# VHH binders against Imidazoleglycerol-phosphate dehydratase (hisB): the designs that were tried, part 22

Target 1, 187 residues: Imidazoleglycerol-phosphate dehydratase (hisB), of Pyrobaculum calidifontis (a3msg0)
Amino acid sequence: MSYRRETRETLVVVELVPGAVAQVETPIPFLTHMVETFLFYAGLGGRVYAEEKRRLDDGHHVIEDVAIALGRALDQLIGDRSAVARYGWAAVPMDDAFALAAVDLGGRPYWVVKAKLPNVAIGGYPLPMFPHWVRSLASEARATIHIYARGRDPHHKVEAAHKALGLALRAAVSPASGVQSTKGVLK
Key: E = the ipSAE of ESMFold2; O = the ipSAE of OpenDDE; V2 = 0.75 times the mean of E and O plus 0.25 times the DockQ between their complexes.

## First folded at step 10 (VHH; framework vhh_7sr4_2)

Design r8 (from q6 with G105D V109T; at its last look DockQ between E and O 0.87; V2 from the best seeds 0.75)
Fold by ESMFold2, look of step 10:
Structure r8 (fold): chain B 187 residues (1-187), chain A 123 residues (1-123)
Amino acid sequence: as target 1 above (187 residues)
Amino acid sequence: EVKLVESGGGLVQPGGSLRLSCAASGFTFDYYEMGWYRQTPGKQRDLVARITSGGSTKYGDSVKGRFTISRDNTKNTVYLQMNSLKPEDTAVYYCATYEIEYTGDTYETYDYWGQGTQVTVSS
């Protein structure tokens, strides 16, 4: 599914293709890496392209706009929410770091990110923007997202969180008919 | 667990010098802003110097030109070189760092402090 977002500050183009390889290009190397990671573990490919047009703002606008565009594309991709499993979760370690993500695709947006991070930029990405990225994604995908991350290395914590979120989303978008029937029979 | 251990404090005469060290562990040091603060009895802790992960520094007005903060990321250590010491520099000196965590539209700052090292300037 496809979405184009153009403002005075940014241009973002997203095309999501289940099972494909993702081509991601943004002006922020760490954002590129994190989106690649998220999509890979979500089982989604296609294209994510973002550019900054006019103003410098430490990457805040482009990070937000990529999350918004991804969320809108995900909302379109999910389609009929009665047809998906709806809930998904995953736990991912990365050396010292550990991240847990849980997703509810029920249509009510909400977000919680429990991760203590230093106030630093990595690869052009101000780490305090990570919770805002999650918020914008959750809002536009109309999903409730909870993330918990711990560890000594902030790069690993944020990366593990993106892996966990991808895996959680992958589980949540899986077909409901098989999963629901299995759970309904057991309950 | 974040651990900060100061050393190098002591008794010194006015005009003398001291070099404080702070050994850090429990986090990837390179990503963190480090700072030195000081406190005299009955007063709040005051910023002495800070150094960002990228090496940018800031000094309290009373120590500019006399004190120098530096860091060695290979040793996970932050230093405070204190020159031209004055009696008003007498205080407990603390090494510090911080993290942030969002709680929606607001965030909380989590400060981490060492135990402190006494610097006494008298004559």
Scores: ipSAE 0.628, ipTM 0.846, lowest interface PAE 1.4, mean pLDDT 90
Fold by OpenDDE, look of step 10:
Structure r8 (fold): chain B 187 residues (1-187), chain A 123 residues (1-123)
Amino acid sequence: as target 1 above (187 residues)
Amino acid sequence: EVKLVESGGGLVQPGGSLRLSCAASGFTFDYYEMGWYRQTPGKQRDLVARITSGGSTKYGDSVKGRFTISRDNTKNTVYLQMNSLKPEDTAVYYCATYEIEYTGDTYETYDYWGQGTQVTVSS
């Protein structure tokens, strides 16, 4: 599935397909790497392209808009929520870091990110934007996302989180034979 | 576990110099802002100097021009060079860093402190 988002500030194009390796291009190196990582472990390929038409901040908008576009593309890709496992989770160690991610594709947007991080940018990525990225993704994907990350290295924390999130999503989108709800319906 | 250990404090005469060191462990030092604070009995702890991961510095007004904060990432150590010391500089000096847990538009700060080192400036 494909989604295009263009504002006065950014242009983002997301094309997602199952399998293969995604081609990701953004003006923020660490964002590029994190999106590559996330999609790789989610088992998703395709194309993610983002550019800043106007940079008036520290990359806030491009990071947010990439998350928005990814979320919407994922929502389209998932399609019928009654045909997927709905729930997925994964725990990923990365050296000193450990991350746990859980996803519910039940149609209700919600997010929790528990990670202590320094106020610094890595590869042009302000770490304060990580929870915001998750929030935007969860909102647009109409998913509940929980991420818990700990460790000594903030790079490892954030990267482990993206790996775990990808794996969790991969599990959540796995085919299922029936609606995974005691109510019999999903939002 | 985050650990900060200060050293280098002592007794000096007015006009003298001291160099404080803070050895850090338990976190990836290179990414963190480091700071020196000082406190006297019954008073609040005040910022003396801070240095970002990028090397940007900030000083308390009373120490500008006299104190210099620096860091050596290869040693996970932050330093405070204190020159032209005055009696009013007498305090316990603490090394500190912090993490932030961001929750959308809000955040919680977690401060980490050393045990402190006594600096006494007296004739």
Scores: ipSAE 0.795, ipTM 0.903, lowest interface PAE 0.5, mean pLDDT 95
ESMFold2 (binder alone), look of step 10: mean pLDDT 78; pTM 0.772

## First folded at step 11 (VHH)

Design k1 (from r2 with Y100F T109V; framework vhh_7sr4_2; at its last look DockQ between E and O 0.91; V2 from the best seeds 0.79)
Fold by ESMFold2, look of step 11:
Structure k1 (fold): chain B 187 residues (1-187), chain A 123 residues (1-123)
Amino acid sequence: as target 1 above (187 residues)
Amino acid sequence: EVKLVESGGGLVQPGGSLRLSCAASGFTFDYYEMGWYRQTPGKQRDLVADITSGGSTKYGDSVKGRFTISRDNTKNTVYLQMNSLKPEDTAVYYCATREFEYTGGTYEVYDYWGQGTQVTVSS
């Protein structure tokens, strides 16, 4: 599915195509890498394009707006959720790092990111923005996302987390029948 | 496991110099800000100097122009060059680094400390 988001600060275009190769272009190299990683492990391709009209906040708007656009496109792609597994999870090692992600597509947005990180920018990406990226994705995808990451290298921790989140989402959107709730309804 | 080991403390006369070293292990040093703090008995630890991952520095007012913080990322070591030492500089000096963890609307701070090294400037 396709989604276009334009603000005073940014333009973001997202097209999600299951099973395709993702083409990701953003002005922040590490954001590009993390979105590519997330989409690859989620089994999603297509296009993610972002540009800055004006950079006022060390890339905060671009990072958030990409997450918002991705979340919106995911919500549209998934549809009414009566035909998906709903829950997905994955554990991913990356050298010294280990990340665990769990996703619930039941429609209630919530987010938890437990990762101790230094205050540093990697490839133009301030690492303190990572939890905010997850928050924006979860909110717009109407999903509950939990991420836990451990390790000595913060680059590996965040990258492993994106791999785990992609795999978790892939599992959560897998085909299933009927509402996946003991209450018989979602939410 | 984050480990910080200070060395280079000792006894010096006023006007003298010392160089403190802090060897770091258990994390990828290059990404972390590093700091030197000092503490006198009964007081909180005060910032002496800090240095970001990118090399930007900040100093406490009482040490500006006399102390220099530096780092060597190839040796995972942070240094404090202390010149023109005064009796007021007598303290235990600690090497430190920190991490942050998001907890909703704010960040929880996790400080990591060395064991400290005593610097005594004879009065």
Scores: ipSAE 0.666, ipTM 0.859, lowest interface PAE 1.3, mean pLDDT 91
Fold by OpenDDE, look of step 11:
Structure k1 (fold): chain B 187 residues (1-187), chain A 123 residues (1-123)
Amino acid sequence: as target 1 above (187 residues)
Amino acid sequence: EVKLVESGGGLVQPGGSLRLSCAASGFTFDYYEMGWYRQTPGKQRDLVADITSGGSTKYGDSVKGRFTISRDNTKNTVYLQMNSLKPEDTAVYYCATREFEYTGGTYEVYDYWGQGTQVTVSS
């Protein structure tokens, strides 16, 4: 599937293909790397392209818009969610860092990111934007996402979190029999 | 865990100089903004100087032109060169760094402090 989102500020194109190789291109190197990492461990390939039509800030819009587009693309990819595991989680160490991610594809958007980070940009990516990215992704994917990351190196914390999130999502979208709800329905 | 250890304080005469050091550990130093603060008994802790990871500096008004903050990322150390010291500079000087945690559209701030080092300027 392919999703295109264009605003005054950004153009984002997302095509997700399970089992394929991901090609990611954004104007923010660290964002590119994080999205590559996320998709890789999610078992998703395809194409993610983002460009800034207008840069009025420190990359805020492109980061959020990439998350939004990814979330919407994921939502479309998942479909009615009646045949997936729904829940997934993963814990990932990366040297000093440790990250735990959990995903519920139950149709209710919610996010929790517990990660203490310095107010600095890595590879053009303001670290405070990481929770915003997760929020936007969760909202548009209609998923509940919890991320807990700790460690000494903020780069490792954020990267470990993306690995964990990818793996959690991979598990959550894995095939399952029947609606994974005691209510018998999902949103 | 984050640890900050100040050193270099002492007694000095007015017009003298001191160089404070703060040895940092428990975090990747070069990503973090570092700051010096000072406090006297019964008063609030005030910013003396701040240096970003990129090397941008900020100073309290009362110390501008006299104090210089610097950092050595190879040593995980932040310094405060204090020249032309005045009696009113007498205080406990603290090294600090900060982390943020985004929650619900706002950020929680986590400040980390050293134990402080006493600076006394007196004739």
Scores: ipSAE 0.843, ipTM 0.919, lowest interface PAE 0.4, mean pLDDT 95
ESMFold2 (binder alone), look of step 11: mean pLDDT 78; pTM 0.768

Design k2 (from r2 with Y102W T109V; framework vhh_7sr4_2; at its last look DockQ between E and O 0.85; V2 from the best seeds 0.79)
Fold by ESMFold2, look of step 11:
Parts: structure tokens; C-alpha cells; sequence
Structure k2 (fold): chain B 187 residues (1-187), chain A 123 residues (1-123)
């Protein structure tokens, strides 16, 4: 649902509303675009607001804190995970790029990002922070997330990955009856 | 597939100049740092010069003030202007770029190399 995160470096406010349009405002244009993309394909709207109180590390804090707040809001939104499909995956092309994402909402946090990227910032977003964003999201959403992306254009690779992750999450949270585990419980 | 093709090497007298070119393909050039390295037989490749996607440069100590790296994003090409050449500059010169992959709390660096072009400064 709703989550507020405030540190010495940033303020982040997240409200998640299934089926609504997302209003995203951050100080990093590419982060704004990627969060909009992720939420759109996940079927989630509401509000994501982030601001920097101090610029200490080229936006590293705000990128991480948005992922943390989103993950926490997702964990709250999903609640007791007995009513969801649990697993979701998607493969998304974007011109030269291809991304695959897989999500397990079983409660064990883990992350893998296999994407070769240059050391560059796009729209104020240092690309090495993309795997860190995924890590923080997975940790706070209590989810296992795997992402594979390939292609010639790093903007397309990262964008395709966000589309794939959104679709994978959408599938994972889709309605299902009963706990989706051979053990009868989730971790 | 990343492809880097060097050209412009050759034989030059001490004090002379050469301009190396590296044509790049198989990736969106503008986003990538580019570099020049050199190697003499039996030794590791040494950094000569690097240039970031934004144009910031770095040079090896032995070439600073004599060599200039530049890039032309409209031609997907990186250059090395070599002035005041001396016999110790004799080497195979390689064009390079790199990518990074984050895994397990660390990351790996993947270097991509051209086939090299010989620069020989006569004794």
C-alpha cells in the first residue's frame, strides 16, 4: 500500500494502487522512466515520490531508497501470500535487446542480474546501480528475482529488463487459491 | 558481437607522429568507454589512454603530454594521436572497450579487444 522512507540523504513516499495509473516523480529522469515502466507492466499505479536532501554519491542513495520503499510497499500490498500465484516470468524484446525476468514471491529474498553494461550514466542514472536497485527491491519485497538481459544498447537492455520484471511480478501476484507450495506453507 | 578494428600503424622515425584509428561496431558506441593499450612481446598489455563516454581522458605516465586520445561518436571511431615518438613506444597497439556484470555482491569486468596494429619506431 503506502510507505514512507526518510534518511539523512533522501525522502521517498510510495503508494501502490492496483489498476491505477502511476504518478512518479524523482530527481533522476531515467529512474522515473524505469519506475513508471515497471509499475505500468506490473499493473500498479498510485504515487512514487522521491527527493534528494543531499547529493553524496551521484544519486546512489535515491536509486536504492526508491527500490527499498517500493519493495516494502509491495510486501504490504501482497500481505499474506496465500492468495497469489507466487511465480511469474516474462521475456521481453526491445529492438536489439532481450530481457528475461523470473519472480518467486515465496518469502526468500535473493537476486541475480546477468546483464553486461558499460560504466555510464543515462539520464542521471549510473547503470551499475541497476543491479543494486534489483537487489534492494528483492530484499524488501521478500522475493527471489532473476534477470537476464542481452543486446547492443544498454538503455534498451535496462528498459526491457524493467518491462520483463513488471510483467513477471504481475503474473506472480495474480489471484490463485491456496498456498502455492508443495510444503503447504511459504517461507 | 563487439568488433574493434585498428588502423594507422606503421614504421616511423624517432620524433615522428602517427595517428591510430579504431572503428567500432556491434554495440551502441556512445555509451562505452574506449581505450588504447600496447604490448611488447612477452609482456602484459599496458594502458596507453582511456576516454569515457563523456569525453574525459586518462593517460599512462610514459605517454602523457605526447599522446592524445579522442572519439568521434558520429563515426563510431576512437583515435590515438601519437607525437614525439621514441623507440620505447614500439609495440602492438590495441583498441579496447569494456562491460561490467554485477554478481554475488561483486562485479566482473569484460574486456573486448581488437586484433592490434603494429607501431615501430626505428632505433
Amino acid sequence: as target 1 above (187 residues)
Amino acid sequence: EVKLVESGGGLVQPGGSLRLSCAASGFTFDYYEMGWYRQTPGKQRDLVADITSGGSTKYGDSVKGRFTISRDNTKNTVYLQMNSLKPEDTAVYYCATREYEWTGGTYEVYDYWGQGTQVTVSS
Scores: ipSAE 0.658, ipTM 0.856, lowest interface PAE 1.5, mean pLDDT 91
Fold by OpenDDE, look of step 11:
Structure k2 (fold): chain B 187 residues (1-187), chain A 123 residues (1-123)
Amino acid sequence: as target 1 above (187 residues)
Amino acid sequence: EVKLVESGGGLVQPGGSLRLSCAASGFTFDYYEMGWYRQTPGKQRDLVADITSGGSTKYGDSVKGRFTISRDNTKNTVYLQMNSLKPEDTAVYYCATREYEWTGGTYEVYDYWGQGTQVTVSS
C-alpha cells in the first residue's frame, strides 16, 4: 500500500506494511521520531518519506502533509471497515507524562486533543502543530481520535500520546467478524 | 503541579537596585517562556519582562534599560535584575508562565502565577 502526495511545497510518500519495520525520513527530527513511534506501536511498518520542496514556514506544511498522507494511507490500508474491531484505546505512561488515546474507525472524522503545552518547538516541531497533526490524520483516515495527555514534560506528553495513539489504532484495526455497528453499516 | 515562588523583594531607596528570583517547579522549565509582571492595588497586572525558552527577551516600556530578565535552566529559576529603581516601580511583582491548549487554530491559555513579592521604592 503506497500513497504519494506531492504539492508545490512538499513531497510525501507513505507505504504502510503491517508487521514490517518502519523507515521514516522527514526534515523535522521530532516529527520523524513521532511518526516512527506512532507506526511502531500501531504495528505498522513500511516507509514514510517527506521532503520540503519549499521551506516557507516553520514546518507547518510538511507536518500537515505527512499527517494527510498517513491518514489517506491508513484509510486505504484499512479498506473494509466491517472487518475490523473499529474501536481501540490505550493508556501510556512515559515517566511524568500520561496519555490516553481512543480511536473509532467508524468513518466519521473527528478529533479531540487535550494537552497543555508550551509554545515552543521541539526538534524542529512546533508544538502547536501536534493537535493539527492529529486533526489532519483523523480527517484523512476518516476516524474519530481522542487524545488526552498530561504531565510535566511536553516532550513526554507528545511522545506518550503518539504511543497511545499507535496502540489504540492497532487495536482498532484488529480483525473482527461482523460489522461493529448496531446500525449494521459503517461508512 | 506548576509552582512558582518569588523572592528578593523589599524596600529600597530611589536609584537603588533589587534582584528578584522565581523558583519554578512542576514542569520542565527549559521549554517554557517565563515572565515577570507587576501590579498595584486597583490596577491591572502589567508585563515587566519576558524571556522565551530560547533566551529572547521583551520588556515593558517603562523598565527598558533599567531591568534585565534572565534565566538559569540548571536551577529552574528566572531572575529580574532591577536597577535605577523609581517610586513608580513600587508594586507586587509576580512570576508567571503559560501553557496553551490548541484547538484547530484557536487555543485556550493557562497562566500560572507565583504568590508575588512586594517591591517598595521610597525615600
Scores: ipSAE 0.879, ipTM 0.935, lowest interface PAE 0.4, mean pLDDT 95
ESMFold2 (binder alone), look of step 11: mean pLDDT 79; pTM 0.772

Design k3 (from r2 with S53Y; framework vhh_7sr4_2; at its last look DockQ between E and O 0.88; V2 from the best seeds 0.00; counts 0 for: unsure alone 59.1 < 65, grease 25.2 > 24.2)
Fold by OpenDDE, look of step 11:
Structure k3 (fold): chain B 187 residues (1-187), chain A 123 residues (1-123)
Amino acid sequence: as target 1 above (187 residues)
Amino acid sequence: EVKLVESGGGLVQPGGSLRLSCAASGFTFDYYEMGWYRQTPGKQRDLVADITYGGSTKYGDSVKGRFTISRDNTKNTVYLQMNSLKPEDTAVYYCATREYEYTGGTYETYDYWGQGTQVTVSS
């Protein structure tokens, strides 16, 4: 499974393979690390490649487009949502930080990120973009994502959140019998 | 929890100097933008000086050339060197930092303040 997204600003290629090792390459080191972390704990490998064709900002578009591409790739990977657990959650501590993530693969895009962060870039990643990344991912994956992160160190908060999100997604995509809905159908 | 503690205020004559310090705790200091503000009774709190995590500074117009903001990340402390003080500089000086939380394409800001330190410039 391979997904390619190309705009005037970025090129993103995503290939997701369950149980494989992820190879991630982006122009933003911290983004690369966060995506690696997310995919690792999600139990997903493959390839994520992103490049900036035009850089007119501080990485806004590449971060967004990586999230979009990942979301769409995930949507394709999941496929029949009647065969998965649908729901998943995880809580992850990282030193001073604690993050809780919950995922619903019910087909309705929604996002909540509760994390107070300074307006700083770590490894080229503007931290305020983190909620935006989650929003884009949730939207394109047709998933509801909740993330709550607290702590003293913003690096730890964001990284813990990616770990938690990965684990939550891993649980949500686990095999299950029957449609996990009282309505008998999912969107 | 975030804690900011100002010190160094006092009484000084016009033309004198003071150095304010703000000791920070409860957060990873070197990631945060730090600022000094001042307020007089009945008036709004105004920005005096600001320093980013990268060391970029900005100053209020009335203090440019006289005040200098700096930070020591090894001590989790932000400083305000105040030279050529004027009676108009009399105020309570506050140390502050800010966090952001993005929601629905917008963001909320959370400001953290110290208790303030009184600076009085008088003959």
Scores: ipSAE 0.811, ipTM 0.899, lowest interface PAE 0.4, mean pLDDT 95
Fold by ESMFold2, look of step 11:
Structure k3 (fold): chain B 187 residues (1-187), chain A 123 residues (1-123)
Amino acid sequence: as target 1 above (187 residues)
Amino acid sequence: EVKLVESGGGLVQPGGSLRLSCAASGFTFDYYEMGWYRQTPGKQRDLVADITYGGSTKYGDSVKGRFTISRDNTKNTVYLQMNSLKPEDTAVYYCATREYEYTGGTYETYDYWGQGTQVTVSS
């Protein structure tokens, strides 16, 4: 599934192909790395391309717009959700760091990121933007996402969180039959 | 766990100099902003100097031009060089760092403090 988002600030193109290798190109090296990591562990490939038309906010528009486009493409890829497991979770260590992610594909967007981080930019990515990336992804994918990360190294914490989120999503989209709700409907 | 240990405090005469050190551990130092604060009895802790992970500095008004903050990422240490000391600089000096967590639509800050080192400027 494909999605193109163009604004005054950015252009983003996303194509998601289950089981393929992801080709990711953004103007922010750490964002590129984190999206590659997320998609790899989610079992998704294809293409993610982003460029800046204006650099006015240290990459905030690009980071958020990539999450929006990915969320929209994920929503399209998943479809009506009657054939997926709905819930998925994973725990991932990375040296000193540990991250836990849980995903509910029930259609109600919500997000929680519990990770204490310094005010630093790594590879052009201001780490305080990570919760906003998750928010935008959850909103557009119509999913509830919880992430918890701890550790000494903020790079490892955020990277482990992307690995965990990818694995959690992979589990949540895995095949299952029937609506996974005791109410018989998803929201 | 974040650990900050100040050293280098002591008694000096007015007009003298002193150099404080803060050894940091329990986190990847290079990514963290570091600061020096000071407190006299009964008062709030005041910012003395702050230095970002990239080396940009800020100073409190009362110490500008007299104090210099610096960092050595290879030693996980932040320094405060204090020149032209005045009796008003007498205080406990604290090393600090900070983390941020987004919750409830805004960022919460989490401050981490050392034990403090006493600086006394007296004749």
Scores: ipSAE 0.630, ipTM 0.851, lowest interface PAE 1.5, mean pLDDT 91
ESMFold2 (binder alone), look of step 11: mean pLDDT 76; pTM 0.753

Design k4 (from r2 with S53R T109V; framework vhh_7sr4_2; at its last look DockQ between E and O 0.85; V2 from the best seeds 0.76)
Fold by ESMFold2, look of step 11:
Structure k4 (fold): chain B 187 residues (1-187), chain A 123 residues (1-123)
Amino acid sequence: as target 1 above (187 residues)
Amino acid sequence: EVKLVESGGGLVQPGGSLRLSCAASGFTFDYYEMGWYRQTPGKQRDLVADITRGGSTKYGDSVKGRFTISRDNTKNTVYLQMNSLKPEDTAVYYCATREYEYTGGTYEVYDYWGQGTQVTVSS
């Protein structure tokens, strides 16, 4: 599914193709790497392109706008939520780092990120933006996302979290039959 | 587990010098800002100096021009060179670093401290 988002500050184009290889291009190297990682483990490819029209806030708009565009493209890709497994989870180690992710595609957006991180930028990405990236993705995909990450190395913690989130989403989007709710409906 | 161990404190005459060291372990040191703080009885811990990953520094007003913070990322060590010491510099000196965690619309701060090292400047 394809989505284009253009603001005064940013242009973002997202095309999601299950089973394909992702081509990701953003002005923030660490964001590029994390989106590539997320999509790879989610089993999704296609194109993610982002550019800045004006630099305002050390990449805050680009990071958020990519999450928004990805979330909207994912919402469209999922379509009829009665046709998917709904829940997915994964645990991923990376050296001493460890991340858990759990996803509920039931339609209610919510997010929790429990990761202690230093106030530093890695590859142009201010690490404090990571929870906001998750929030924007969850909101626009209409999903509940929980992430927990521990470890010595903040790069590995955030990377492991993206791997875990990708795997969790892959499981949650898998084909299923009937509404996956004891109430017989999804909100 | 984050561990910070200070050394180099002691007794010194006014006008003298000391060099404090802080050995860090349990985290990837290079990504973290590091700081020195000091505390006298009955008061809160005050910032003495801090240093970012890239080497940018900030100093408390009472120590500017006399104290220098530095770091050696190959040894996971931060230093405080203290020159022209005064009796009012007498305190326990703590090495520190911090992390942040997003909670409910704000960031919670997690401070990590060493045991401290006593610096005494005899008047």
Scores: ipSAE 0.630, ipTM 0.842, lowest interface PAE 1.4, mean pLDDT 90
Fold by OpenDDE, look of step 11:
Structure k4 (fold): chain B 187 residues (1-187), chain A 123 residues (1-123)
Amino acid sequence: as target 1 above (187 residues)
Amino acid sequence: EVKLVESGGGLVQPGGSLRLSCAASGFTFDYYEMGWYRQTPGKQRDLVADITRGGSTKYGDSVKGRFTISRDNTKNTVYLQMNSLKPEDTAVYYCATREYEYTGGTYEVYDYWGQGTQVTVSS
């Protein structure tokens, strides 16, 4: 499944392949690492490529656009929501940090990120953009995403969260028979 | 658990010097901006000095040229060198750091404070 997004500011290409190895390239090192981490634990490979055509800010657009592209690619990859488990969750420790992520692929976009973070950038990644990244992903993937992360090291908190999110998504996209809804239908 | 412990306060004469220290624990120190604030009874707490992760500093107008904030990441400690002290510098000095919880265009601020250390400048 391939998705291409190009604006005046960025070019993003996402190709998701279940069970493959992910090749991720972005102009923000920490973003690259987080996306690699997320996809790895989600059991997804393929290609994620992002470039900044115009550097107008601190990486806001490339981070957002990567999330958007990933979300849309995921939505396409999932396809029929009645064929997946729908729900997934995972808890991941990373040294001092602990993160819990839960995903609902029910078709309703919603997000909750509970993580106290300093207002700094790690590897070119402004930490305030982490919740924004999750929001964009959730919206475009038409998923409900909850992330709770705690710890002492903001790097560990964010990375643990990506691991947990990946694992949660992996579970949520697992094959299932029948619509996982008491209403019998999903969006 | 974030913990900040100030030390170094005391009584000094006008023109004297003090060096405050703040020992930090419970968080990865080098990622955080650290600040010193001061407060007198009945008044608001004001910024004295701030230092970013990268070492950029900011000072209150009344202390510029007299106070110097610095940090030692190997010791998880932030310092405030106070020179040319004046009676108006008398206050409880607090060490602080901050976290944010961003919620889609808005954020909640979490401030962490030490217990404070009394600085008294008097002849």
Scores: ipSAE 0.836, ipTM 0.914, lowest interface PAE 0.4, mean pLDDT 95
ESMFold2 (binder alone), look of step 11: mean pLDDT 78; pTM 0.770

